# VHH binders against Protein disulfide-isomerase A5 (PDIA5), part 2

Target 1, 129 residues: Protein disulfide-isomerase A5 (PDIA5), of Homo sapiens (Human) (q14554r378to506)
Amino acid sequence: WMQNPEAPPPPEPTWEEQQTSVLHLVGDNFRETLKKKKHTLVMFYAPWCPHCKKVIPHFTATADAFKDDRKIACAAVDCVKDKNQDLCQQEAVKGYPTFHYYHYGKFAEKYDSDRTELGFTNYIRALRE

## First folded at step 1 (VHH)

Design h2 (from h1 with A99K D100E Y101G E102Y V103S T104F P105D Y106W E107S Y108F; framework vhh_8h5u_2)
Fold by ESMFold2-Fast, scan of step 1:
Structure h2 (fold): chain B 129 residues (1-129), chain A 121 residues (1-121)
Amino acid sequence: as target 1 above (129 residues)
Amino acid sequence: EVQVVESGGGLVQPGGSLRLSCAASGFTFSDYSYAMGWYRQAPGNQHERVAIITSGGSTNYPDSVKGRFTISRDNAKNTGYLQMNSLKSEDTAVYYCAKEGYSFDWSFDYWGQGTQVTVSS
């Protein structure tokens, strides 16, 4: 993707519009997608949330670090979208960001450690199966 | 197997319309709710984003095409579209379809082959 210098610059891309290894999921594909991956760390977020904005580069870097590992995925759900509100309620998301680990689509635990690339990476590497 | 194929380009008069299609094969848009983007490259210029549609259906366009171009997708047909109205000579370019918001350096294509759009009187 390159900019045309004669055209006005495009508006800043949203996280979903950026070219990253993060899987952006919605209510209609969340459960089917998670079942296909042995390990998925999911970030539930709101685009307006300052705490979410600070974590996005770290979570993205983590996803990129594991992009070649077919057993690992880092996924994100925008809980502000109308289509995702039921999903975020069902997953007991009480605030943003919230991080859940799923094993073959089954909720295993909430991630409450450091919201940094190092924290996320160490957590994923420590998964035994 | 895994690919994205553009079609629908052609020669059209200024003020005319074209509908471009982006067909996905070997994967489905519903699998990962990919954002879909259309980009173009005119001779001698860099690629530029023309339109994007997010997994949630939100769309975005640069001012140069806003109001004239409409991006959409049909998940049942696994196809994305770009409706181009009121075409100008400045819209002459090769148009490319791309998946966004997911790393594509393993098994998913990032760019299709492109489809040529020529606007000439």
Scores: ipSAE 0.000, ipTM 0.109, lowest interface PAE 18.6, mean pLDDT 78

Design h3x (framework vhh_8h5u_2)
Fold by ESMFold2-Fast, scan of step 1:
Structure h3x (fold): chain B 129 residues (1-129), chain A 122 residues (1-122)
Amino acid sequence: as target 1 above (129 residues)
Amino acid sequence: EVQVVESGGGLVQPGGSLRLSCAASGFTFSDYSYAMGWYRQAPGNQHERVAIITSGGSTNYPDSVKGRFTISRDNAKNTGYLQMNSLKSEDTAVYYCAAGPYEYLSEDYDYWGQGTQVTVSS
């Protein structure tokens, strides 16, 4: 009928619905996509996780900072989606968020440093040869 | 769209020659320092690698084609080639181009084309 002026605003878009440079991957395209990039930092997450929610703006800013570098990607996988459960188990994700670095699609190491834009950008810049 | 596309296959008599081409689109060989290879599969056989060229220009061939086949690349044209000389009936197969960012290509890292048929017969 009539929109109530005191009603709460509509829900914010999900991370996947936001127009950002983050590559949102699923089980069926994960390995194929990662092998196309020299360096990929992947965030495995759950949308309900408070620690994940706090990191999302920092990780998004990092992805946007490297958007013009064709050899670098920042990717995300939603581990609570049914179609991603096998992928997250295969990648040994034991908690959220979990960050993995892949070199041409091959797992190289787990990222355990600062979950900030500065931490992520310094890490990625150090990967250059 | 990221892909590689083969061309140049056909029918040739034993002892003849063919040159296959592999055109890359959606990526460049030079940009990612890609290696490029040629693979073939005949009916009833597993696929086999017949040639590889690394980003640095090093080449490798199995004994079955060594001395007869030559792989090359033109980074400016974003195209790879396989020159096939002294063709034998045993060379009859579908030939596939593959490209990957590592020097040692594997099936898991390759961008595979749809294949081009080479038939060697009288």
Scores: ipSAE 0.000, ipTM 0.092, lowest interface PAE 17.1, mean pLDDT 80

Design h4 (framework vhh_8h5u_2)
Fold by ESMFold2-Fast, scan of step 1:
Structure h4 (fold): chain B 129 residues (1-129), chain A 123 residues (1-123)
Amino acid sequence: as target 1 above (129 residues)
Amino acid sequence: EVQVVESGGGLVQPGGSLRLSCAASGFTFSDYSYAMGWYRQAPGNQHERVAIITSGGSTNYPDSVKGRFTISRDNAKNTGYLQMNSLKSEDTAVYYCAAEYTVEGSYEYTDYWGQGTQVTVSS
């Protein structure tokens, strides 16, 4: 059975603080960064969202799998940051997580398939064909 | 920092009442169509949802507590509540507050955001 902790565990690092291959973007650099990559899958998220928290390890593993492919990026935008609210509204983000595919910075389509490493990697592999 | 803190648990005799509180910080319950739920875990059991209230005020309860428990939310205080009346020995459990994200009016899963508060119903 369970017991209450005597002390809270130390705070976990934020996704942005983790050393991963995910490109964490903000409104100021979003457009310019995406234009430099042939294919970018972007995850729009809120750090407090349980659906987002479940997907983060899958999306991170996907980014790490493609880290050596110069044509591909997996990027994330924290939509609860004040500086990103205009960006997330402009991109028509209506819920979290939301996944968009961009081709040389141009919005191409929304990703609505499985939120797993396998789902994301299969999608990105198909884009290279 | 995003968290919820439960309070109001304790020891009560069968037939008694308790009110649990869930204080949120780092987010607001009125933002992003959040729902607030109460869950409990008794020895040897899985977590069970005992109440939910949506951002629009809709509530739902399992038959085991319907008519005895009332969930409410004060958005101005960013605090949720569970009023528990006519308590029974089988209500003994650790109670957790969860913030829940809705997709198309449904949940894909929930998360527990606090350490829980112990409720013991015994003489």
Scores: ipSAE 0.000, ipTM 0.114, lowest interface PAE 14.9, mean pLDDT 79

Design h5 (framework vhh_8h5u_2)
Fold by ESMFold2-Fast, scan of step 1:
Structure h5 (fold): chain B 129 residues (1-129), chain A 123 residues (1-123)
Amino acid sequence: as target 1 above (129 residues)
Amino acid sequence: EVQVVESGGGLVQPGGSLRLSCAASGFTFSDYSYAMGWYRQAPGNQHERVAIITSGGSTNYPDSVKGRFTISRDNAKNTGYLQMNSLKSEDTAVYYCATDYGDYEWLPEFDYWGQGTQVTVSS
């Protein structure tokens, strides 16, 4: 099956549908996944949020940069999904995007620096000993 | 800076015993768990794991040393030990201590390694 040129374009792929190194997590696997990684930077987001949409390519490029490091992960949680609302409330997410750093699954700090690939990459590299 | 320092190596006769110590610094105030392991490398050989202890005290050994070597840990000091009994000439190697945050099952390898201590078993 091929698309018709006169039809509306197909919907944009969701972040979860893109072939990237970002770990897309839900409430039921969040804590188990994070404790297996020494350093995890988590982006809590909403798909409709314009600020989130602007950051996604930067965060994705950061995840891809660290894909071969078994101790580092960049993860994302869609706080609009019903399954994730309790998780996002428990993690004190007050707006989107929100970035938290977890060390072996333990919340360590909120990331409030530049929302660029360079900013994220420099932050993660500084954590790696 | 996170560091580990081995001590207790030396010369011992076959059938003898030796205890190695691994002192860790730079992370003793952390509330995160640590796993510790001992590895060895004989001249001309690849390094091999000889013992591991998790933060919870669970231990694991390869068949080559099982029953002869015992790993232990002083959690208050972040210090590990390797008690080596019934030593054989094939135990001659440089012994390395390694540590990292978390338990063995969560990590394929350790990030923090010491410089090694020589153990020689000969008559």
Scores: ipSAE 0.005, ipTM 0.220, lowest interface PAE 11.3, mean pLDDT 82

Design h6 (framework vhh_8h5u_2)
Fold by ESMFold2-Fast, scan of step 1:
Order: structure tokens, then sequence, then C-alpha cells
Structure h6 (fold): chain B 129 residues (1-129), chain A 124 residues (1-124)
């Protein structure tokens, strides 16, 4: 007796394909994009990294919560892409995920608090102006 | 703050032994979602994974070190260890510890919470 197993569902869309409020950046637009925003929290990640996969829904929810605030952006950089490798080295990314806060495109500090929607949201709300 | 600090490296002759330690702060290795791993990079080479221990205590090693290296952890001390026996000149590298729970391909920056590393030199 044999029964054909039900075909698995198609693969889930990638983070970039999910049409969220997260701003997906690459090496050639990173600097110019960040200097146009007063506050940007950037997640440097690898798509295969399980720690990154766990954080993605939290970071996405945070980005969506601030989508209507013209002063705030939540951005992501895929450090596995060939075109982003130099950027991720220049930004001193030593592991995934890494979170950096930039003020008008200038690196201000590394975010090392809770990797949850609540943690990110509280951090962003605490930024002055 | 979240950090790891590696220690225990040094200069040894071929056939010698070293025990490396990895002290974590700001997070715990007893979190059920995390594995702990040891990685190394020699000058001019990409880094490689040399040992992993899962939350359940399962270990894995590449053929290059299997039978010579043993990974362990002490959850009460929030510290990981790498016992290295029968050391060879090709084991010469900077050794790093990190949280890991994933498929490793290659590359220097692919892991969560790297420390500054500890240098191991095997030479006669």
Amino acid sequence: as target 1 above (129 residues)
Amino acid sequence: EVQVVESGGGLVQPGGSLRLSCAASGFTFSDYSYAMGWYRQAPGNQHERVAIITSGGSTNYPDSVKGRFTISRDNAKNTGYLQMNSLKSEDTAVYYCARDLGEYSSGWYEFDYWGQGTQVTVSS
C-alpha cells in the first residue's frame, strides 16, 4: 500500500518579498537613504540565521508601528548578498543579527536590548525628537 | 550588555593540549533556543566551525578535529569550554565562541555575539 504524500506548500515569501514597512537597503543606497531620516534602526542579518528568523516578525511589527512617522525608519541589510559584504564589514558587523542606530546617517550606537517588538518600540520611543 | 569573552589560548608544541573557556554575560547558554559553538580562523583563511553543543547536550564536530576536541558547557557558570588534545600545526588559529542555531556556510561574521577571540599557536 502506498499513498502519495501531500505536496508541501510553496516556500514562504522572503522578508524582502513580504511588502512590509521595513526598508530593505543595499550597499549602493545605504548611506544616502539613512541621511534623509532623522532616526534609523538597522538590522544586519542573514536569511538562513535562525536568530534572525525569530526576530524578523518582531522587527517587522515595529517597522509597521512607525510607518507613518516621517522621522523614523526601520531598515534591514542582508549581509549574505555579495553587493552588501563590504558594507557589513565597514559597519563592523561581527554576527547576526546586529542592530545599529543611526542619526541622520551617522552611526550613534549599537542596540543590544531585547529583540522583541516591545524592546524595539520602547527604544525608538525613547529617542529624543 | 551582551558579550562573550574567550580565554585559555597560548603556545604549545605538537601533540600538546589546551582548554579554552567562553564566559557569557547579558545572555545565558541555558536558553533552550540556543546552541553554543567554537569557531576558528587562521591567517589568510575563512573561519570554520570546530564544535557545537546543543541545548540538549548533543555535540557535533568536523572530521578535522573529531576525536581530538571536546566541547562542553556549564550552565550554572554560564561558561562554555573546548578541550583540545593532540594539537597539530594546522590547528593554529584565533578561536572564537558564539551562540549558534543554524546552518553554517562560511564567512567571518555569520554568528551571533562574537568575542575578541583567543590565539592558539601550535609550533615546534
Scores: ipSAE 0.000, ipTM 0.100, lowest interface PAE 19.0, mean pLDDT 78

Design h7 (framework vhh_8h5u_2)
Fold by ESMFold2-Fast, scan of step 1:
Structure h7 (fold): chain B 129 residues (1-129), chain A 125 residues (1-125)
Amino acid sequence: as target 1 above (129 residues)
Amino acid sequence: EVQVVESGGGLVQPGGSLRLSCAASGFTFSDYSYAMGWYRQAPGNQHERVAIITSGGSTNYPDSVKGRFTISRDNAKNTGYLQMNSLKSEDTAVYYCAADLSEYWGSYTPEYDYWGQGTQVTVSS
């Protein structure tokens, strides 16, 4: 049945390689991107973290739910990348995942509620005026 | 949840001193740089800025309190302070602590979105 059992399957796409509505940000574009959106929920993560892996589908579904709202963004920052280490330190990221809400690019609060699509979407809906 | 809570207000005679405290939660001063300010409001008046301190230690005061009031931070206690000396009747107001976590962006003017509930200061004989 398996024609070549010695060949590994293609590697699974990283979150950044997936075609989703999540804005994958880096230190160079973080501040500029956030100030253009009235409301941004940012997930700071590490690809190896089990808790992050569990949340990714929920956070992605949330981003997709708000993709047509020009004033809302769900963004992610990979804190393991060398170019993001200064950013994650400046944002006081002490563990993974960490969720911050930014209002027009300004840090407003840390999100510490349910790490589910329902939790994230209810939070964002409450921010809309 | 980011919040600040004031304490230390009370009744004091003219010429007296009070020290107000601003306890921060949801972030730490040692881990995150931000601007902190004290504002006051008496009934019928608009909010007046009393003092500002930046993460770099730069301070600013209006002429009405300059030389009498001193703003400071204690990162180990996650608390900001306003030392008020030589108090006058016109200093009577509700005093509010405010934090702006956008200070690290340099050119941005601090916009204080995180306000405490206020603490009453009454200067009267």
Scores: ipSAE 0.000, ipTM 0.089, lowest interface PAE 18.6, mean pLDDT 79

Design j1 (framework vhh_5j56_2)
Fold by ESMFold2-Fast, scan of step 1:
Structure j1 (fold): chain B 129 residues (1-129), chain A 127 residues (1-127)
Amino acid sequence: as target 1 above (129 residues)
Amino acid sequence: QVQLVESGGGLVQPGGSLRLSCVASGFTFSDYDYYAIGWFRQAPGKEREGLSSISSSGYGSTSYSDSVKGRFTISRDNAKNTVYLQMNSLKPEDTAVYYCAADTEYYLGSWEEYDYWGQGTQVTVSS
């Protein structure tokens, strides 16, 4: 018989808090996580960046579309966090958002096409062929 | 190019033994923290059957299907990038093409989603 009324709505969650299929990676686990996936598309971002904010729903939808495919991951790295600065420098990230494709953890190419769910899904499907 | 090559198949009489080898090239077993190498077989007109696997976790954890448990043993030699299947007490029902396969994402759990497959080696058990 506990009352359990609804609490007031919390502040909007960060991307990392949104319980999506996006793999949020940090410098400590980046290399090991990428080695385990045949294909990973990584979004390097800053939470304050307006261009990043517009892409996040599209990238999230893409990750959710491929969630059941063990060979594919969509991952994100917050380059503003101090613990990630060395990683983002090593990966030659010069601006936000930056998208890199990794094949079994090895950098293969930069993604520079449309920043939409359709663009990302078409790109990933072509990699599987 | 990632490739798996099986060898060691052939003709053997019932009750006999064979050792199959699977050599991996284009990747090494140490390249992945989590992987499984599995042995499968398929006889004409039948579904592909999983027989045994060995993984990178748990000191090389092994598993066996009930049809081969106690008769077949899987092992690996990481220095030679090779996995073996020792087959003892062979029966006519073991006649099939035997395949080696690699799953580089075994920790996510789908037995059917092995990434790389060999061409197979024929095993015939007949008098």
Scores: ipSAE 0.000, ipTM 0.113, lowest interface PAE 18.6, mean pLDDT 80

Design j10 (framework vhh_5j56_2)
Fold by ESMFold2-Fast, scan of step 1:
Structure j10 (fold): chain B 129 residues (1-129), chain A 125 residues (1-125)
Amino acid sequence: as target 1 above (129 residues)
Amino acid sequence: QVQLVESGGGLVQPGGSLRLSCVASGFTLDYSSYYAIGWFRQAPGKEREGLSSISSSGGESTSYSDSVKGRFTISRDNAKNTVYLQMNSLKPEDTAVYYCAADFYESWGTEYDYWGQGTQVTVSS
């Protein structure tokens, strides 16, 4: 790999361009959007990060699983975008991916469990009564 | 935006030493960010060659190509967001433009996506 660096992969649609149930948020709408949902799990990410790339299908599947639950949202913030840098600093994002749980828009805790659909789903179900 | 800037190149006699620096911006080099930084070189009439890498995976795993193993050492300074290449026992065949590049991987491979502009190293009497 070191002596023969390969060409970049073919252009793929960005996560934001894909038709999924993930709410893609930016600094301008983050606070207002989160206040409208009882429970939101937010993934702070960078498109270049391979840990993020690995998690994206799992997080997307989780969002799609809860799409019909009006009280639940799975949201994502691209911390590489200039317009999101202040938001990601304010939210104390130190690396990618970072997962935060918000209750009616208020930060409650970090999610540090398994980065799989099963892990995310179990976490969200535990928040519900 | 991820950016890398190399420095420390120059002219040195055979058997001499140089330390190259690669200053990163747009991400941090501590364990909160997942990355690999690689050093590459391109000499006149030759293909670009990978030399060494340092990764956040496994607590700073390093690797070296056979052509530089035992002579070159890669290291990082997290406080300065900088990766270094210490080059010892330099030979005329080490003359090249040296590049650092950033890539992000762990158990699966990916291509180096972000490159610096390069710094010239010349080993000559």
Scores: ipSAE 0.000, ipTM 0.088, lowest interface PAE 19.3, mean pLDDT 79

Design j11 (framework vhh_5j56_2)
Fold by ESMFold2-Fast, scan of step 1:
Structure j11 (fold): chain B 129 residues (1-129), chain A 126 residues (1-126)
Amino acid sequence: as target 1 above (129 residues)
Amino acid sequence: QVQLVESGGGLVQPGGSLRLSCVASGFTLDYSSYYAIGWFRQAPGKEREGLSSISSSGGESTSYSDSVKGRFTISRDNAKNTVYLQMNSLKPEDTAVYYCAAKPLYSTSWYRYDYWGQGTQVTVSS
């Protein structure tokens, strides 16, 4: 019985629309922003990707854990946006999510460990001098 | 009110096994709990490393760091209000003080482990 059918709910707020410590970057500001941080872990993602949706809470929690550390950033790039397509190609993103570590804006390595708050936090802590 | 107490550390030879226990007080690990419990370690002069976590309420949700995956197993016994870390195939590099810590399951802007135990020493040496 569809007695009182409800209108479809509006789409959930995008990650970028949420108030979080994650730095949402676009092609225009990616390289200049990364140069200002000693350590940046970047998540390249697509909003429709189920694997990305599962990781987003963990990555957001990681960003919040390091929000007061001036040397560390957790950043995200939406590879579905037209303005970011060239960036994601240049960074050799072949699937979603993809995680890259940058040292003062220079690509150092791909992160392939556990996609959990613990995994990300352990990785970032190991990078500290 | 929330308190965590670790036990089970000690001296063990390489290749040996230990089971660490983390007893929670001030909340229960059954249906009424609302904390996730994690295991961490810290060796002298090194950064604190997260090893494993388990949800303190509801279904089975566990995670492991790459350094211990396949060797360590986290589990809980809600009746004893205890979380365990079973450590197998121990190596000298596993020598550290081991801590359990609790984090609220509800999402907060901090997303941090708020409650820490005192730690238990694990030494792997022949």
Scores: ipSAE 0.000, ipTM 0.178, lowest interface PAE 17.3, mean pLDDT 80

Design j12 (framework vhh_5j56_2)
Fold by ESMFold2-Fast, scan of step 1:
Structure j12 (fold): chain B 129 residues (1-129), chain A 126 residues (1-126)
Amino acid sequence: as target 1 above (129 residues)
Amino acid sequence: QVQLVESGGGLVQPGGSLRLSCVASGFTLDYSSYYAIGWFRQAPGKEREGLSSISSSGGESTSYSDSVKGRFTISRDNAKNTVYLQMNSLKPEDTAVYYCAADSWEYEVSPEYDYWGQGTQVTVSS
């Protein structure tokens, strides 16, 4: 049977390419951006990681829920990008996903609770009160 | 003194388009001074509704409320110290006073935006 090879399908949009309220940060803008927000929850991730893929919809929904709150940001850093490797090492990211809370750019604590929209939302609401 | 002045409001027919302008004075609309600039509206007897915002994070990040996504576009012209809201496919329910607001990152206090304009009336009717 003779058939021409089909062109490969277009690549799936990356999380960064999706229109969401998540702030996608890189090493060059990470510290300056965090200083401008009172509360930032940061997700350090790898795009290929299955655990990260499961959390991304929940984290995105959380970011969208707080999109109109100027004091709050949900941000993400892709730790497999060359330009982000030093940042992820400096922030002591040992695995993916890792969640850190920053107050005006200062590291305050790791988030180790439920990786669901409800868990993230309750955590952020407690920071406001 | 910091001031935001909206303009471009008026009467327009359903399906029409309108562009609102927000001119800042007393400060520069750059990302070293202000993190987020937003458009809000308030119709008679209703709560103030956030419509769109523009901020910085490795460039510009924009957001839109579901009621206006796909119809309204926010943009910034830093050389003119101006933020725009391009409104397309206008509907009677878009009738409201439209406000521009700027947020400072230094010391935040409720309400969430630090500086507000006086508003510009938009009326959609035929």
Scores: ipSAE 0.000, ipTM 0.105, lowest interface PAE 16.5, mean pLDDT 79

Design j2 (framework vhh_5j56_2)
Fold by ESMFold2-Fast, scan of step 1:
Structure j2 (fold): chain B 129 residues (1-129), chain A 128 residues (1-128)
Amino acid sequence: as target 1 above (129 residues)
Amino acid sequence: QVQLVESGGGLVQPGGSLRLSCVASGFTFSDYDYYAIGWFRQAPGKEREGLSSISSSGYGSTSYSDSVKGRFTISRDNAKNTVYLQMNSLKPEDTAVYYCAADLSEYWGSYTPEYDYWGQGTQVTVSS
């Protein structure tokens, strides 16, 4: 690969820059934030990953659906950022997207079901009884 | 399984033109918003040389090595899952095996392409 001669267009708004109920976490605040929430579903992602881009609207809709529930959080971690690489390695993220459920900050299980708003919502509802 | 197949090589006279095709299978360009496809060549006894690349990191950016800039053009056809290299004003020095390569891997903190998938190559010979 040699140098790109084309000027890129202005960057599109990142997921973090969108006004949503998703909690965007970084290595410095990940543990502290998760300890304060009874149930957190975390999406580990890379902005360039096409599978991640397809899931983002579904995950965002899920977060917005639970925004008024004090015991529920939907959080995201951008594993491409230098400051998050250690966190994503420590959490055993092997590919993108990866979904983990945490109970009061403790890892409980990996979410491997449907990557849709319905799938996420049903999973979270089951956690709440 | 990801596979790349080159075609369009052959014998051409100096000053002639060829269009190489690289057909991807095992993935579709529509399934991957972000990917890079590069063209490389290698002549006997010489190191492999990068020539051109195209990526869809949202930008559709292209690049060219100085040795081919202005003579070669890279393009893609998403419907055919194919990347092309249009080669004009060919010179004897362009004689080589031409390879296409793809980067579909997950990066931890870099968008620089790392070409992990390679085709078998297609021979281009420029002689009178």
Scores: ipSAE 0.000, ipTM 0.100, lowest interface PAE 17.5, mean pLDDT 81

Design j3 (framework vhh_5j56_2)
Fold by ESMFold2-Fast, scan of step 1:
Structure j3 (fold): chain B 129 residues (1-129), chain A 128 residues (1-128)
Amino acid sequence: as target 1 above (129 residues)
Amino acid sequence: QVQLVESGGGLVQPGGSLRLSCVASGFTFSDYDYYAIGWFRQAPGKEREGLSSISSSGYGSTSYSDSVKGRFTISRDNAKNTVYLQMNSLKPEDTAVYYCAAGWSEDLYVSPDEYDYWGQGTQVTVSS
């Protein structure tokens, strides 16, 4: 109880610091990681973007729902990091969030449906049909 | 999407040989070190049996079921994006529809439930 009362609270954990089933990828490991998974839905984001912040809980819940399926991954790339800027440009990311589906590391399509756990989950389940 | 097309089936005499081909599209073998192609067969009234698998990795790890070890050989030609099954010393009990299938695993094996994409099959008949 004898603490400095003006000390700020500890900073909120970043998405990458949270212990979730989301695979946080960088330019150096993006291609190698994706080719090892049959289906990967990738969220390209910026930490400062309000639309991204709103989607993060939904995308995280989706990743956790598929955590035991070794053929499926939900991955995220922080496009604001200097080391990821070339990757985000190469993948034609023009705004945040952007969602791409990759099949064994090959870009298949952009996901433009509902940015909710239900929307993401239904999309991923349909990939097996 | 990944597509597989089998060919090379037909009628052969007991003791003869056939080479089956599986042409893959939607990926290339040189691009995916962790991708596996397997050969399976199914005779009327029997379950689908795994025969052999090969990884897409540079060296190409292979696996064989006990029923075909020493008689069948799996290989790949990355330039043609094709996997082959060389079948020697064929027996009447080898008569079946032969399928190729594609899947991913670090462990190379012949379990059917590890393969997601299947070809349409090619008929092999061993008869006098």
Scores: ipSAE 0.000, ipTM 0.161, lowest interface PAE 14.6, mean pLDDT 82

Design j4 (framework vhh_5j56_2)
Fold by ESMFold2-Fast, scan of step 1:
Structure j4 (fold): chain B 129 residues (1-129), chain A 126 residues (1-126)
Amino acid sequence: as target 1 above (129 residues)
Amino acid sequence: QVQLVESGGGLVQPGGSLRLSCVASGFTFSDYDYYAIGWFRQAPGKEREGLSSISSSGYGSTSYSDSVKGRFTISRDNAKNTVYLQMNSLKPEDTAVYYCAAEPLYYDSSGEYDYWGQGTQVTVSS
């Protein structure tokens, strides 16, 4: 039983340490990775941010739902890491979380709708064709 | 206020199947709040036993106790704000009151379930 109701759970692994379908990107591989995918929804986040923590399960579930579609990716960038600060400034990230849609690596629009699995999956499905 | 209501219990013969439902109110599986939802059971004279757990947002993993692994399956339907427990290959030893419980899920959560339903009786008898 991974979750024991009689005892505190063990410390949770970080999002990057979890084996999920989310592509965790850094400044060095951001551009080349996005160019290989027709549609990528990117979540720019900070691990300490409560709003980000609430969205992470929804965004992860969305990534897992599209794992078998080679043209679609859900990616995340940790803007608190020193190596990612330039990337997050270049992408005009003003707060956390921020969601951008990229078409073959080109910025297309900011996603500013529902931060739920349903909202994200409906948005991505609408990008088909 | 968070409330949980179980349904789907009843009398079934050994080898049969039942699907339990847990309807949540006071939060949704599609909003920004996320919860761990667990199924528990308790028979007269026995300790309460944890059976299965799922995250309200669908994140990561489900869990199962060894006594039900391979026979029971937990799932969620976000549109209906409901968690299900599909129980297959039922045995007389599965006879108990089944409870649905929820706790807020944060990286620093206590692991204690804060909200409990009233329970639904499952009886496995020929």
Scores: ipSAE 0.000, ipTM 0.087, lowest interface PAE 19.8, mean pLDDT 80

